# Designs tried in a protein design chat: miniprotein binders against p81326. Part 54

Target 1, 226 residues: p81326
Amino acid sequence: MLHFGGFIMEINHISKILEKEREEYIRNKVEEYLKQGFSKDDAVNKANQSWRTYIGHRIQDVIYNLLKKFLKDSGLKVTTDKALNNRNLPEELDKVKRLIAINYGEYLFLPDADVIVYKVENNDIKIIAIISVKNSFRERRFETTYWKLKLKESPVTSHIKVFLATPDKDNEISYKCPNGKPKKMRIILEYELDGIYFLKEDFEETEKAKHFGKIVEDIIEISKKL
Key: E = the ipSAE of ESMFold2; O = the ipSAE of OpenDDE; V2 = 0.75 times the mean of E and O plus 0.25 times the DockQ between their complexes.

## First folded at step 7 (miniprotein)

Design P20 (at its last look DockQ between E and O 0.82; V2 from the best seeds 0.00; counts 0 for: pae E 2.8 > 1.5)
Fold by ESMFold2, look of step 7:
Structure P20 (fold): chain B 226 residues (1-226), chain A 83 residues (1-83)
Amino acid sequence: as target 1 above (226 residues)
Amino acid sequence: SEEEKYIEELLKRAEELLKEAEELAKKGDYEEAIEDLELAVWLLYLALLEAEELGNEELIKKVEELLKEVKKLIEEIKKKLEE
């Protein structure tokens, strides 16, 4: 029998694991591009560009699969913003979509949630949390904070917890005050979000900044109070 | 060695996921089977990296063979899903 506790140490190795997967991916892509007539340098550049697109999806897939597997026994369901954008949406997911959509005047948009946790209780759907998955903070650094603030504006979505999950490979938000200097990005993210979950061992742990291994327990606790 | 025991534990956990996925596929639960197999791939990449760092040629071959088998099954099940 598998349990989430048995994956805690392995999830902290996600960057190491992805680097190994990258080696095979790049090798195969370079061979493919060379056969298409690209120079060696162009093939390598194209393969690396392809990997950057792929890696974001890969990290999200791993997190989705783990949460889906280990929240199931607690009656909690997991979906993604991509699944909610499908044309022929099952009734249950259509309800999830309507409950999380944000109004911009006459337009409705889904937050960039990545992973959404919800429960079904007496034919009623409750959104528990959204998890934004970020590999790096080079772009759209405060996007997750924006979605938290938008969800707080309505009484029907204000209960939804907004989490960030990240390996933070480049240590952009791992510490509040490295070298005695406040790190604006970490401080604002931690202040505004309901939690930050690191997929690595080395970071400054706080009440809101935790190892990813705590996320299942935290979500279950939140769901019981809802 | 302790390192070899860890690699063997990773292999065992990946084999458990493979076994569960095969049972799910027999029931027609193809998406759940793929999800278990993707987790197995994750464990096997870690096992491969650890075996390579240790320099244990026999474990490297064992991990590579299982990884190829798991990836092949993923592709077979994905084809059934598209049908």
Scores: ipSAE 0.399, ipTM 0.748, lowest interface PAE 2.8, mean pLDDT 86
Fold by OpenDDE base, look of step 7:
Structure P20 (fold): chain B 226 residues (1-226), chain A 83 residues (1-83)
Amino acid sequence: as target 1 above (226 residues)
Amino acid sequence: SEEEKYIEELLKRAEELLKEAEELAKKGDYEEAIEDLELAVWLLYLALLEAEELGNEELIKKVEELLKEVKKLIEEIKKKLEE
C-alpha cells in the first residue's frame, strides 16, 4: 500500500494538476458541444461552466479516495452525501444517513457532507467526521459553518467533527492577519469548525489550521475517543 | 535526474493502482476499482505536468499512454456498473 506521506506531498500540487486536467477537459467538452450544434463561443462558455462544476467534484473525489484508502487500515469507513442520495441504501449507509440528518421540525435534511467518516462498532454506527471540500470560496463562504452549527444543536450529531479541506488557491483563508488586517473568513471558519486542512504549503498554521497531511491522524485519534 | 526519478516513481505508483483496480474489477468490486483508478489519474496528471516541465518527450508519451489506458478502464468499469 502506498504511504500516505507521498500522496500528501503531492497533493500540494492539486491546483496545478487540476489546471492541467482543465485543458484536456475543456478541449473535449468544446468538441462535444460543437458536435451538438453550438457555436464556438457558446461551446467554450458551456465548457467553462461545466468545468466549474467538474473541478469541485474532482477535488472532492481525490480527497474521498485518499481518505478511504488511508483510513481503511484503521477500520474506519468513508462515504459521501452523493452515495447517501440513493433510494435503496444498504442498511449500513441508511443508518449513516439517519445519523447525520438535521432536524428542521417537520423535515430532516442532510448537511453538505462531501466526505463522511464513520466506524462500525458492536453493530452500531458512529459518525466521526464530515469533511467539506472547497476549491474556492465564492458565494457560499460560511455554508460549512452553518452545517457545523446545525449539527451542534442535536445531541445525536453534536459530537460529529466538521472539517474543511481546501487548496485555497486565492489565499482567501490561508492567513489570519495578513498585513495586520484580520481576515474575517479565516478567523470565523477556524473558530466555528473543528479544523481546516490545507492542500498547500503556504498558509498560517495553527492548532486548527493544518496541512491536509494531518487529517488522517486527526480522524483516527478522534475515532478512538468515540 | 532526480526529476526523472520522481516522474518514474509517480508512474510506478499509478501502475500499482491500476493493477489493484484490475484485480478489484475481476472480483466485481467495481466502485473500489474506479476509486483506485481515479487516484491513478491524479498521479498521472502530476507526472505529466512534471514531464512537460522537463521537456522529456519520452516520459510525456509514457505518461499519456498510461493515462489513456487508465481512463479507458474507468469507462469500461462504469459501463459495467450501469448494467
Scores: ipSAE 0.310, ipTM 0.686, lowest interface PAE 1.4, mean pLDDT 90
ESMFold2 (binder alone), look of step 7: mean pLDDT 87; pTM 0.852

Design P21 (at its last look DockQ between E and O 0.43; V2 from the best seeds 0.00; counts 0 for: pae O 2.1 > 1.5)
Fold by OpenDDE base, look of step 7:
Structure P21 (fold): chain B 226 residues (1-226), chain A 83 residues (1-83)
Amino acid sequence: as target 1 above (226 residues)
Amino acid sequence: SEEEKYIEELLKRAEELLKEAEELAKKGDYEEAIEDLYLAVFLLYLALEEAEELGNEELIKKVEELLKEVKKLIEEIKKKLEE
């Protein structure tokens, strides 16, 4: 069994590790787009755009699998919003879906929930946490914050912790006040969210901003209080 | 070297995960098997990066072979999950 402590240090290299797939991925996508009739320049551009999306999903998958594995012994369960996008859900997942739904009057919508952690106790489902995984903050920088605020508006969902996990490769939110200048995004995200977990070592640690290695224990501790 | 030892340790961990996954798959625990295999892939790509930086062709080859094996098993298990 992989020792969590040893493994967690490796997670710091997630961005670098996933870049190893890039060359092959780009090559294959370029070829695909050329076959579709795109010019070489367009094919390259499209491939690069596709890669950004792909690598985001890969990071999400890694985090999902890690959480699922390391939370299993605690009896906690893990799912994703994608898994909930089905008309025919098992009863358990249908309940999970309903318990994270946000009310918009005539409509219920799900928050973006890359990873959902929940427990089943006494035939009741308790949602513990939602983890948003972000590789970069180029678009929708405060989307996770929006969902956190929306979840807080209902007594049904107000207890759900919302965490952000990121390698923050571009160092956008790693420090609060680099060179004495406040980083608005870091400050707001840290304030509004229940925690930020970094898949790197080079960041400013606070009560809410921690290394990803702490997320498992934090989730377990939260689960005990529900 | 210390770098080679690090790579070898990563390989060892990946091989252990592969073995565990194979055993799980034999028992029909396909979801758990895939989880272990994805972790193995992660470690192996790290090992590959380090081996390439060292220019150690033997280690590179070993990592690549193991990656191929792990990826193959993932695909096989995915097929089983779709049945």
Scores: ipSAE 0.167, ipTM 0.582, lowest interface PAE 2.1, mean pLDDT 90
Fold by ESMFold2, look of step 7:
Structure P21 (fold): chain B 226 residues (1-226), chain A 83 residues (1-83)
Amino acid sequence: as target 1 above (226 residues)
Amino acid sequence: SEEEKYIEELLKRAEELLKEAEELAKKGDYEEAIEDLYLAVFLLYLALEEAEELGNEELIKKVEELLKEVKKLIEEIKKKLEE
């Protein structure tokens, strides 16, 4: 459960709730593709592919907006890697960008961070955490782990917590040893990351694997120790 | 009931987001407005799911009407962003 202003809400079923958008989305996309000259079968396939991209971004947007609003009263600010890639950054965000960027010699790259949490103290900026939002683990399943390891390698970024947030609809990382065999992806992600936050009810809860509703409390606690 | 109070609070928060988005749109802050509106849609789908589980037809209707209003503004802002 997430709390702000005496308001409590359940987010564990975000994918179920957002699925209510699918029927209208698919219908509109099929019509659009048919107008472009695609066959009925191709239009349906393209619409379903488009939905996968849409729902992933939709989940990210909900998480970003909820964290932005929930953390505001604690003096914590939220931005995104997308916002930091804009040409004309306000001074504050330009400082955030410089403090989270990873140096690869001649090149400077931002970690993949759908949500970046920071605070401002006496005009100094401290990056608290980044959160990667994954709807599926079919592709690039250890990318978040890579960024954690890179952030650990520099004294400027080594304090930054790296979290994963996921509905994990297909149970790809929900359990450590399903059917008695180790699930490599879950075990490595849990070992290397600072936390995994599930937007679903059924998963193996551990010290690092928690319901997403705990993330605000965890971030606030971490911010007090930095 | 406590469940109806929860649904009414979700509606209240969605209405606040809609009003905030309308003011942002008047300022020309269309990206920020649409962010609030998409959060409002999420809250309204939560409210709809809860109202449907209760079988409360009055709340279902109330949620659906506000959802139509929010979606209408989303489409208006999307057209502005394409200009």
Scores: ipSAE 0.509, ipTM 0.801, lowest interface PAE 1.8, mean pLDDT 87
ESMFold2 (binder alone), look of step 7: mean pLDDT 88; pTM 0.863

Design Q20 (at its last look DockQ between E and O 0.02; V2 from the best seeds 0.00; counts 0 for: pae O 4.9 > 1.5, placed apart)
Fold by OpenDDE base, look of step 7:
Structure Q20 (fold): chain B 226 residues (1-226), chain A 101 residues (1-101)
Amino acid sequence: as target 1 above (226 residues)
Amino acid sequence: GPEEILEEAYKLLLEAWKLIEEARKLAEKGDPESLEKALKLLEKAIELLRKAIELIQKALDQGVPEELRKELEWAFLIAELLLEEAKELLEKIKEELEKQK
C-alpha cells in the first residue's frame, strides 16, 4: 500500500513540468511555421495543435514507462499499439496483436491501445488490460468506450479490462454533477469503462474513478484472477 | 551497456523513493529524534538520485536507440522530480528542527 503514495505526487508534478515547456515549445513552433510562410494567426493555431499532440504523446510515454517499470516485478509485460504495427513482430508480440484484434468480418483491426498489459504463462499469452491515455477530450470523446464495447462482443477479448488515464486539466470528467448538473461524459465513461484513473488530486473519487497511483495494484489484482 | 545503466538507475530511483516516503512519515511525527532520522534518510535519497542522474546522463551521451532514449529521458525526469522533492522536504525538516531549539 505504501509504495504508491509518493508516486501519486510525482505524476502530478510530471504534468506540471511538461506544461512549463509549453511557452517555449509554442514560441519555437510559431517561428517554424512563420518560416514556412503561414500567417501569424495560422502559425499560432498550428503551434497550439502541435503542442496538444506533443504533450499527449509525452504523457502516454510517461504512463507507458511507469507501468512497464512497476509491473515488471509482478511478471507482467507491457507494449503499445504502435509497437504492434510493425511488419516483422517477434512471436510474442504477434500473439498479443492477434489477441486484441477486433473482428470486422473480412478485416481485423486493433483497438486504440496506448498501453497493453499482458502476462506470459507456459507460453500462453493472456491480455490483462488496455489503457487509453487522454490528455484532453476535445476530440473523439467516446472512442475508448467504443473499443470497450467492441472488445466485449468477442469471447476472445471480453475479459480484457479497458482503463482510461487522464490528467483532465480542463475538468471535463473530474466530477459527475458539478453544481448539481450532470456531466454526461463522466457518467457514460465511468459506466462503460472498467476504470478511470486521474493524474490529478482534485476529482470525485468513486469505485471506478481513482487516482492513477492505484492502477498498478488494480492491474496486478486482475492478473491474479485470470 | 545502456540497458544495464537504465536498470541500475531504476533501482536507485526506487530505493530513493522509499527513503523519501519513510522520511515523510518520520517527519510527520514531529519529534526531534524522528526529524533527525528523516534528515539522514533524505540525505541518502539525494545521494542515490544524484548517482542515478549521472548514470542516465552517461548513457544518453553514448548514443542510444530512440526507444531506449525515451526511457532514459523519462527516468531522468523522475530523478529530477524526486531530487527536488527530497530537497524541499529536507529544508522543511531543518526549519522545523531549528524552531524546536
Scores: ipSAE 0.017, ipTM 0.404, lowest interface PAE 4.9, mean pLDDT 86
Fold by ESMFold2, look of step 7:
Structure Q20 (fold): chain B 226 residues (1-226), chain A 101 residues (1-101)
Amino acid sequence: as target 1 above (226 residues)
Amino acid sequence: GPEEILEEAYKLLLEAWKLIEEARKLAEKGDPESLEKALKLLEKAIELLRKAIELIQKALDQGVPEELRKELEWAFLIAELLLEEAKELLEKIKEELEKQK
């Protein structure tokens, strides 16, 4: 039997499974960009970037389904930002949406939360955690920390744990600098967030920075305290 | 041997994953003809995934080198996740077809 705890999830295994689809995807995208007038080199670079975005969406789907599967036996439920943005929400999800919304005067916004973990007790809903999936830190470096800070501002949402899940393929936060100090982005993310979960084998592991396989145990432990 | 089982498992997973993706695109269209076609694709995907899970479990039960064991366990996890996704989508499509009757 396979169990999730201690499992090391590596994005390269997902890419290996999808290798045949990658070749077709890249060929089609290169042709598309060439028709738009890009040079061959630019078209190839843009196609590879497009593939990284595409596979990043696939890893988000995997994370959602993993959490849904492995948290079910602990009485925990999982939803997504996409599900909460539907116009016709079941009553349960409508309550989840209202419990994580942030008030900006006449506007309500959902925090950027790719995956939301909650539980239902006697028709009451408790939000446990929000997991943000970041494939690259080139843009929106601190978006997740911004939402953590906003959630901390209200007693209704201040208990919600905010986690980051990342393959960190470009090693932007995985390792210390040569001088032995963590990189600035890593320091800030680790300080502000409740945890960073790496979808790779090799990185500087700390109490808050762990292999993704530990996230299920951590969420279950947190849920027992609520 | 276990390496051949892993290769066959990857082939089954890729085929099933493609079928699920195609079924999801057909389900997005929402018309009864597309929904019926999506059901057929999902039933095939489920068959392939069950075969992959069986092959991987058999290989793991025989004992394998540590690095191959890690790859087999990863393949098994992905197969189980795809199977659950396929079953869930199948149920959703059946519900939608019933509502359209």
Scores: ipSAE 0.062, ipTM 0.505, lowest interface PAE 4.8, mean pLDDT 83
ESMFold2 (binder alone), look of step 7: mean pLDDT 87; pTM 0.868

Design Q21 (at its last look DockQ between E and O 0.45; V2 from the best seeds 0.00; counts 0 for: pae E 5.5 > 1.5)
Fold by OpenDDE base, look of step 7:
Structure Q21 (fold): chain B 226 residues (1-226), chain A 101 residues (1-101)
Amino acid sequence: as target 1 above (226 residues)
Amino acid sequence: GPEEILEEAYKLLLEAWKLIEEARKLAEKGDPESLEKALKLLEKAIELLRKAIELIQKALDQGVPEELRKLLEWAFKIAELLLEEAKELLEKIKEELEKQK
């Protein structure tokens, strides 16, 4: 119980911590791009784009490391799509890669899988969940939904739970009907995905929309049913 | 080992956070007694956070696997953030107490 309390606290503060680094990061990147010969306006724009990418990776890394730690005792393993992009994969990861691949006829492609949770039992691998990490929804708003639907199309992957984890800093999907107006994105994501986990406290909680602190318990429960 | 240190650090951080939040609630009441209680809570929170920082730093200095290092680094950042918040609130409460005198 104590282990999860600290975890929850950390998750709630991730966005605030990262925002403190923003000004310095932007300043340094602007300087870098100016040295490369970009205009001031272009340098600022590129720095902002770089920041978005940087934050996304940082949040993903935190989630990955936290899940890896907290799922270890349950015998569950965690990997990432990046780890699966290597040419020389260990047998275990090669199997994981194959078990999440989506068939496009002549080609197999991996879904966007920032974090992959799986278990190994009697040398058999079972994929439990894929977690997509999104800092903001400015681009590719329904990409995670697309991958969920594609995974459902195959009996090999139909059991895989797809979760979205987000701090939702701009409150794009934190509430279903703020001021009586439906938020299309929240409603669709909640409907199509197996769960949305918020890295914040200020959101509308539902059966599928929960605090990120619940994801470990939910994953463990799912793993027991497979 | 370093994992036990991380666990202890989380415990300290959680306790400190709870104290800070309680202190905030007390400070909102604005009466001298509540403000004095809030100060005591914040002082305790600051002590816990300093201890957490020391423990985390010790673990980082010993050399840890990369995965654990990242967790410790985040715990460290949280500790620093909470410490700043506690200190800021402490100073605000002190100022308010001085105005009421």
Scores: ipSAE 0.130, ipTM 0.537, lowest interface PAE 2.4, mean pLDDT 89
Fold by ESMFold2, look of step 7:
Structure Q21 (fold): chain B 226 residues (1-226), chain A 101 residues (1-101)
Amino acid sequence: as target 1 above (226 residues)
Amino acid sequence: GPEEILEEAYKLLLEAWKLIEEARKLAEKGDPESLEKALKLLEKAIELLRKAIELIQKALDQGVPEELRKLLEWAFKIAELLLEEAKELLEKIKEELEKQK
């Protein structure tokens, strides 16, 4: 069985490990798209988008597996937004989905939550935390904060902790004042969210900005208070 | 068995990783004594990483269940990454020490 130290090593190095594979991945994808009839420029753009999706899925899987394995003995369960979008939901997951959905009149939407942590107590479901996994902040950079604010608007969801997990490979939010200038995105994300967990070593650590290895302990501590 | 080899490999990787990070901090000080200490830590880290790579490769050669193979392959990638980083830092420190002669 995989040791906890192994997951920590994987988490802290995942961006670097996958980046070494990037060149071959991109080359293969470009050739595939060229065979499909795309122009060179379109094939390159599609290959880069494919890479970003691949990286995001890989990171989400690692986070999901770590949380599922190491929260099990604390009576905590873990699911994903993909699992909740399945048409044939077990009753337990249907309850989870209903407990985090945001009502927009005729429409219900799930918040930006890649991984959801909950517990079952006396056959009732209590949502503990949601984790949004962001590989890049170039687009929709404050979506996670929007969902935190929406969850705070209802007494049913206001207790839910909203975490951001990121390798932040390009140092978009790693420091509050890089080069002496306040980084708006880091400051706002840290202010609004319940925590930011970095999948790397080099970042400015604060009470809310931590190494990802701390997330298991933090979730367990929160669950004991609920 | 292969599972025990994977656990031993992760222990070696974790120790090597800690040695590399300590060496990085020592190298930042820049004085010759700190640089020499960093070299010793990196040499030990490289030894541990080579041992881990050997163990992982031996386990992969035995033929293992798919789930264990995936974990061993990932451990191998981590070991290679750390080995590359340790060697790069070691060479940079040797260059700095020569410059200070």
Scores: ipSAE 0.064, ipTM 0.512, lowest interface PAE 5.5, mean pLDDT 85
ESMFold2 (binder alone), look of step 7: mean pLDDT 87; pTM 0.871

Design Q22 (at its last look DockQ between E and O 0.73; V2 from the best seeds 0.00; counts 0 for: pae O 7.0 > 1.5)
Fold by OpenDDE base, look of step 7:
Structure Q22 (fold): chain B 226 residues (1-226), chain A 101 residues (1-101)
Amino acid sequence: as target 1 above (226 residues)
Amino acid sequence: GPEEILEEAYKLLLEAWKLIEEARKLAEKGDPESLEKALKLLEKAIELLRKAIELIQKALDQGVPEELRKELEWAFKLAELLLEEAKELLEKIKEELEKQK
């Protein structure tokens, strides 16, 4: 119980901490791009794009580290798609990579898997969940849904839970029907995915849409059924 | 070692957060007794957060692997944020108590 409260606290403050860095980051990047010969307008636009990428990676790193820490005591392991892109993988990670791969006939491709949770039992690896981390939904709105559907097509991967984690700063999917109007993206993501976890307090909670603090408990429960 | 310091820092942050949240609930009642209790909780939270900051800073000063450094830096920022929140709430409660005299 104590560990869970700390986890919730950390998550709710992540967005605030990262936003404090934005002004300084943008200023520094604008200066960098101006030195490269870009116009002021181009420099600002590039700096904003750079920030979106940067903050996205930072949120992913935080979520990865939190999950790694909180799942460790349960004997669960965590990795990332980036770690799996190495040529010389340890045997364990090579197995993980193969167990999440999507078959396209002549080719195997990995789904977007910012965080991968798995367990090792008697030298057998079982993939439990893939977590996609999205800071904003401006690009590739249903990419996570695509990967979930592809994973369902194979008996090797059909059991893998796919979760979305997001701060949803712009309230794109926080509510299903704000002002009586259905939010298509929220409805589809909630329907197709196994869960949506919010790094915020202001959202419409449902069976599948929860605070990010619940993800550890949910993953542990799923792991016991596999 | 630095890992132990990080664990202790997280414990302090968690305890401080609980105190801040309890203080918020008490402050919402608005009566002088509840406000006084809230002040005491916030003072304790501030102490814990300062201790956490000191511990984290000590670990950072000793030199740590890059992965652990990032965790410590994040914990440091979180501690500072909570400290600001606690101080702001403390001042608001003090102002409210002064209005009721």
Scores: ipSAE 0.016, ipTM 0.305, lowest interface PAE 7.0, mean pLDDT 86
Fold by ESMFold2, look of step 7:
Structure Q22 (fold): chain B 226 residues (1-226), chain A 101 residues (1-101)
Amino acid sequence: as target 1 above (226 residues)
Amino acid sequence: GPEEILEEAYKLLLEAWKLIEEARKLAEKGDPESLEKALKLLEKAIELLRKAIELIQKALDQGVPEELRKELEWAFKLAELLLEEAKELLEKIKEELEKQK
């Protein structure tokens, strides 16, 4: 990929660019909540919650667009959980949705997957990977591992790679044994998932924990084995 | 048109980023010759970034479709961030060279 350097450049700066927006975003949201009648303390708390959701979606959008661009020439297609939840779903996406759904008796649910990578061969769809995008691990810390385990329970979904993408600005999972003490969250996520991809340079690299710039190559390699 | 301006701006950003990263490696060596080389690379990167910012601003001033406007605004933010980083590194290297005198 001739412009791969631009991909790396974008990845390394996503979090920094978005963080510069935080102060103004919070100020504007606090004003909105105050106008709705919330107390100052509640407005600030809600604004911070809103920011965490906003930045997560923004990072997801950048990742989606980058993957779509750089996987296109390899015959790989990319979609999102948002696209799969539309009421009038095209046949191709309806097939993608059914191929990742998990059966709970009377109910059929999608795993929490932000970005889905798949390929189409002679009208046959193969799901390659699901990428969960997380900016923070204060809540839903192991949700991604739960869905990986559920996908492993069926022969039809057990091949699906489950990746985590994160800037991990606060170093919640960047190192396995900071200060000589095992970091439970990092160790469990790395053990259970197929990969963790960091949107920054400062982290402990392992076979499963890599810079996000490696994800395109990894996905292409996986797709060739299917 | 504005799409071509966006492409040119990204070429300038990528070249500048490569120069900044090369300058970081040279600055890590710490000797005066490497530090002086890093300064020259950063001066070039800053020039490229200012040109990219000018191009992006001109494209935004033309009025563009919403999706292209968002792409140009993102490129502008990236250019400003890289410019800030280049200037900070340049200042640190100048201080180090002056200290070694």
Scores: ipSAE 0.529, ipTM 0.805, lowest interface PAE 1.7, mean pLDDT 88
ESMFold2 (binder alone), look of step 7: mean pLDDT 87; pTM 0.864

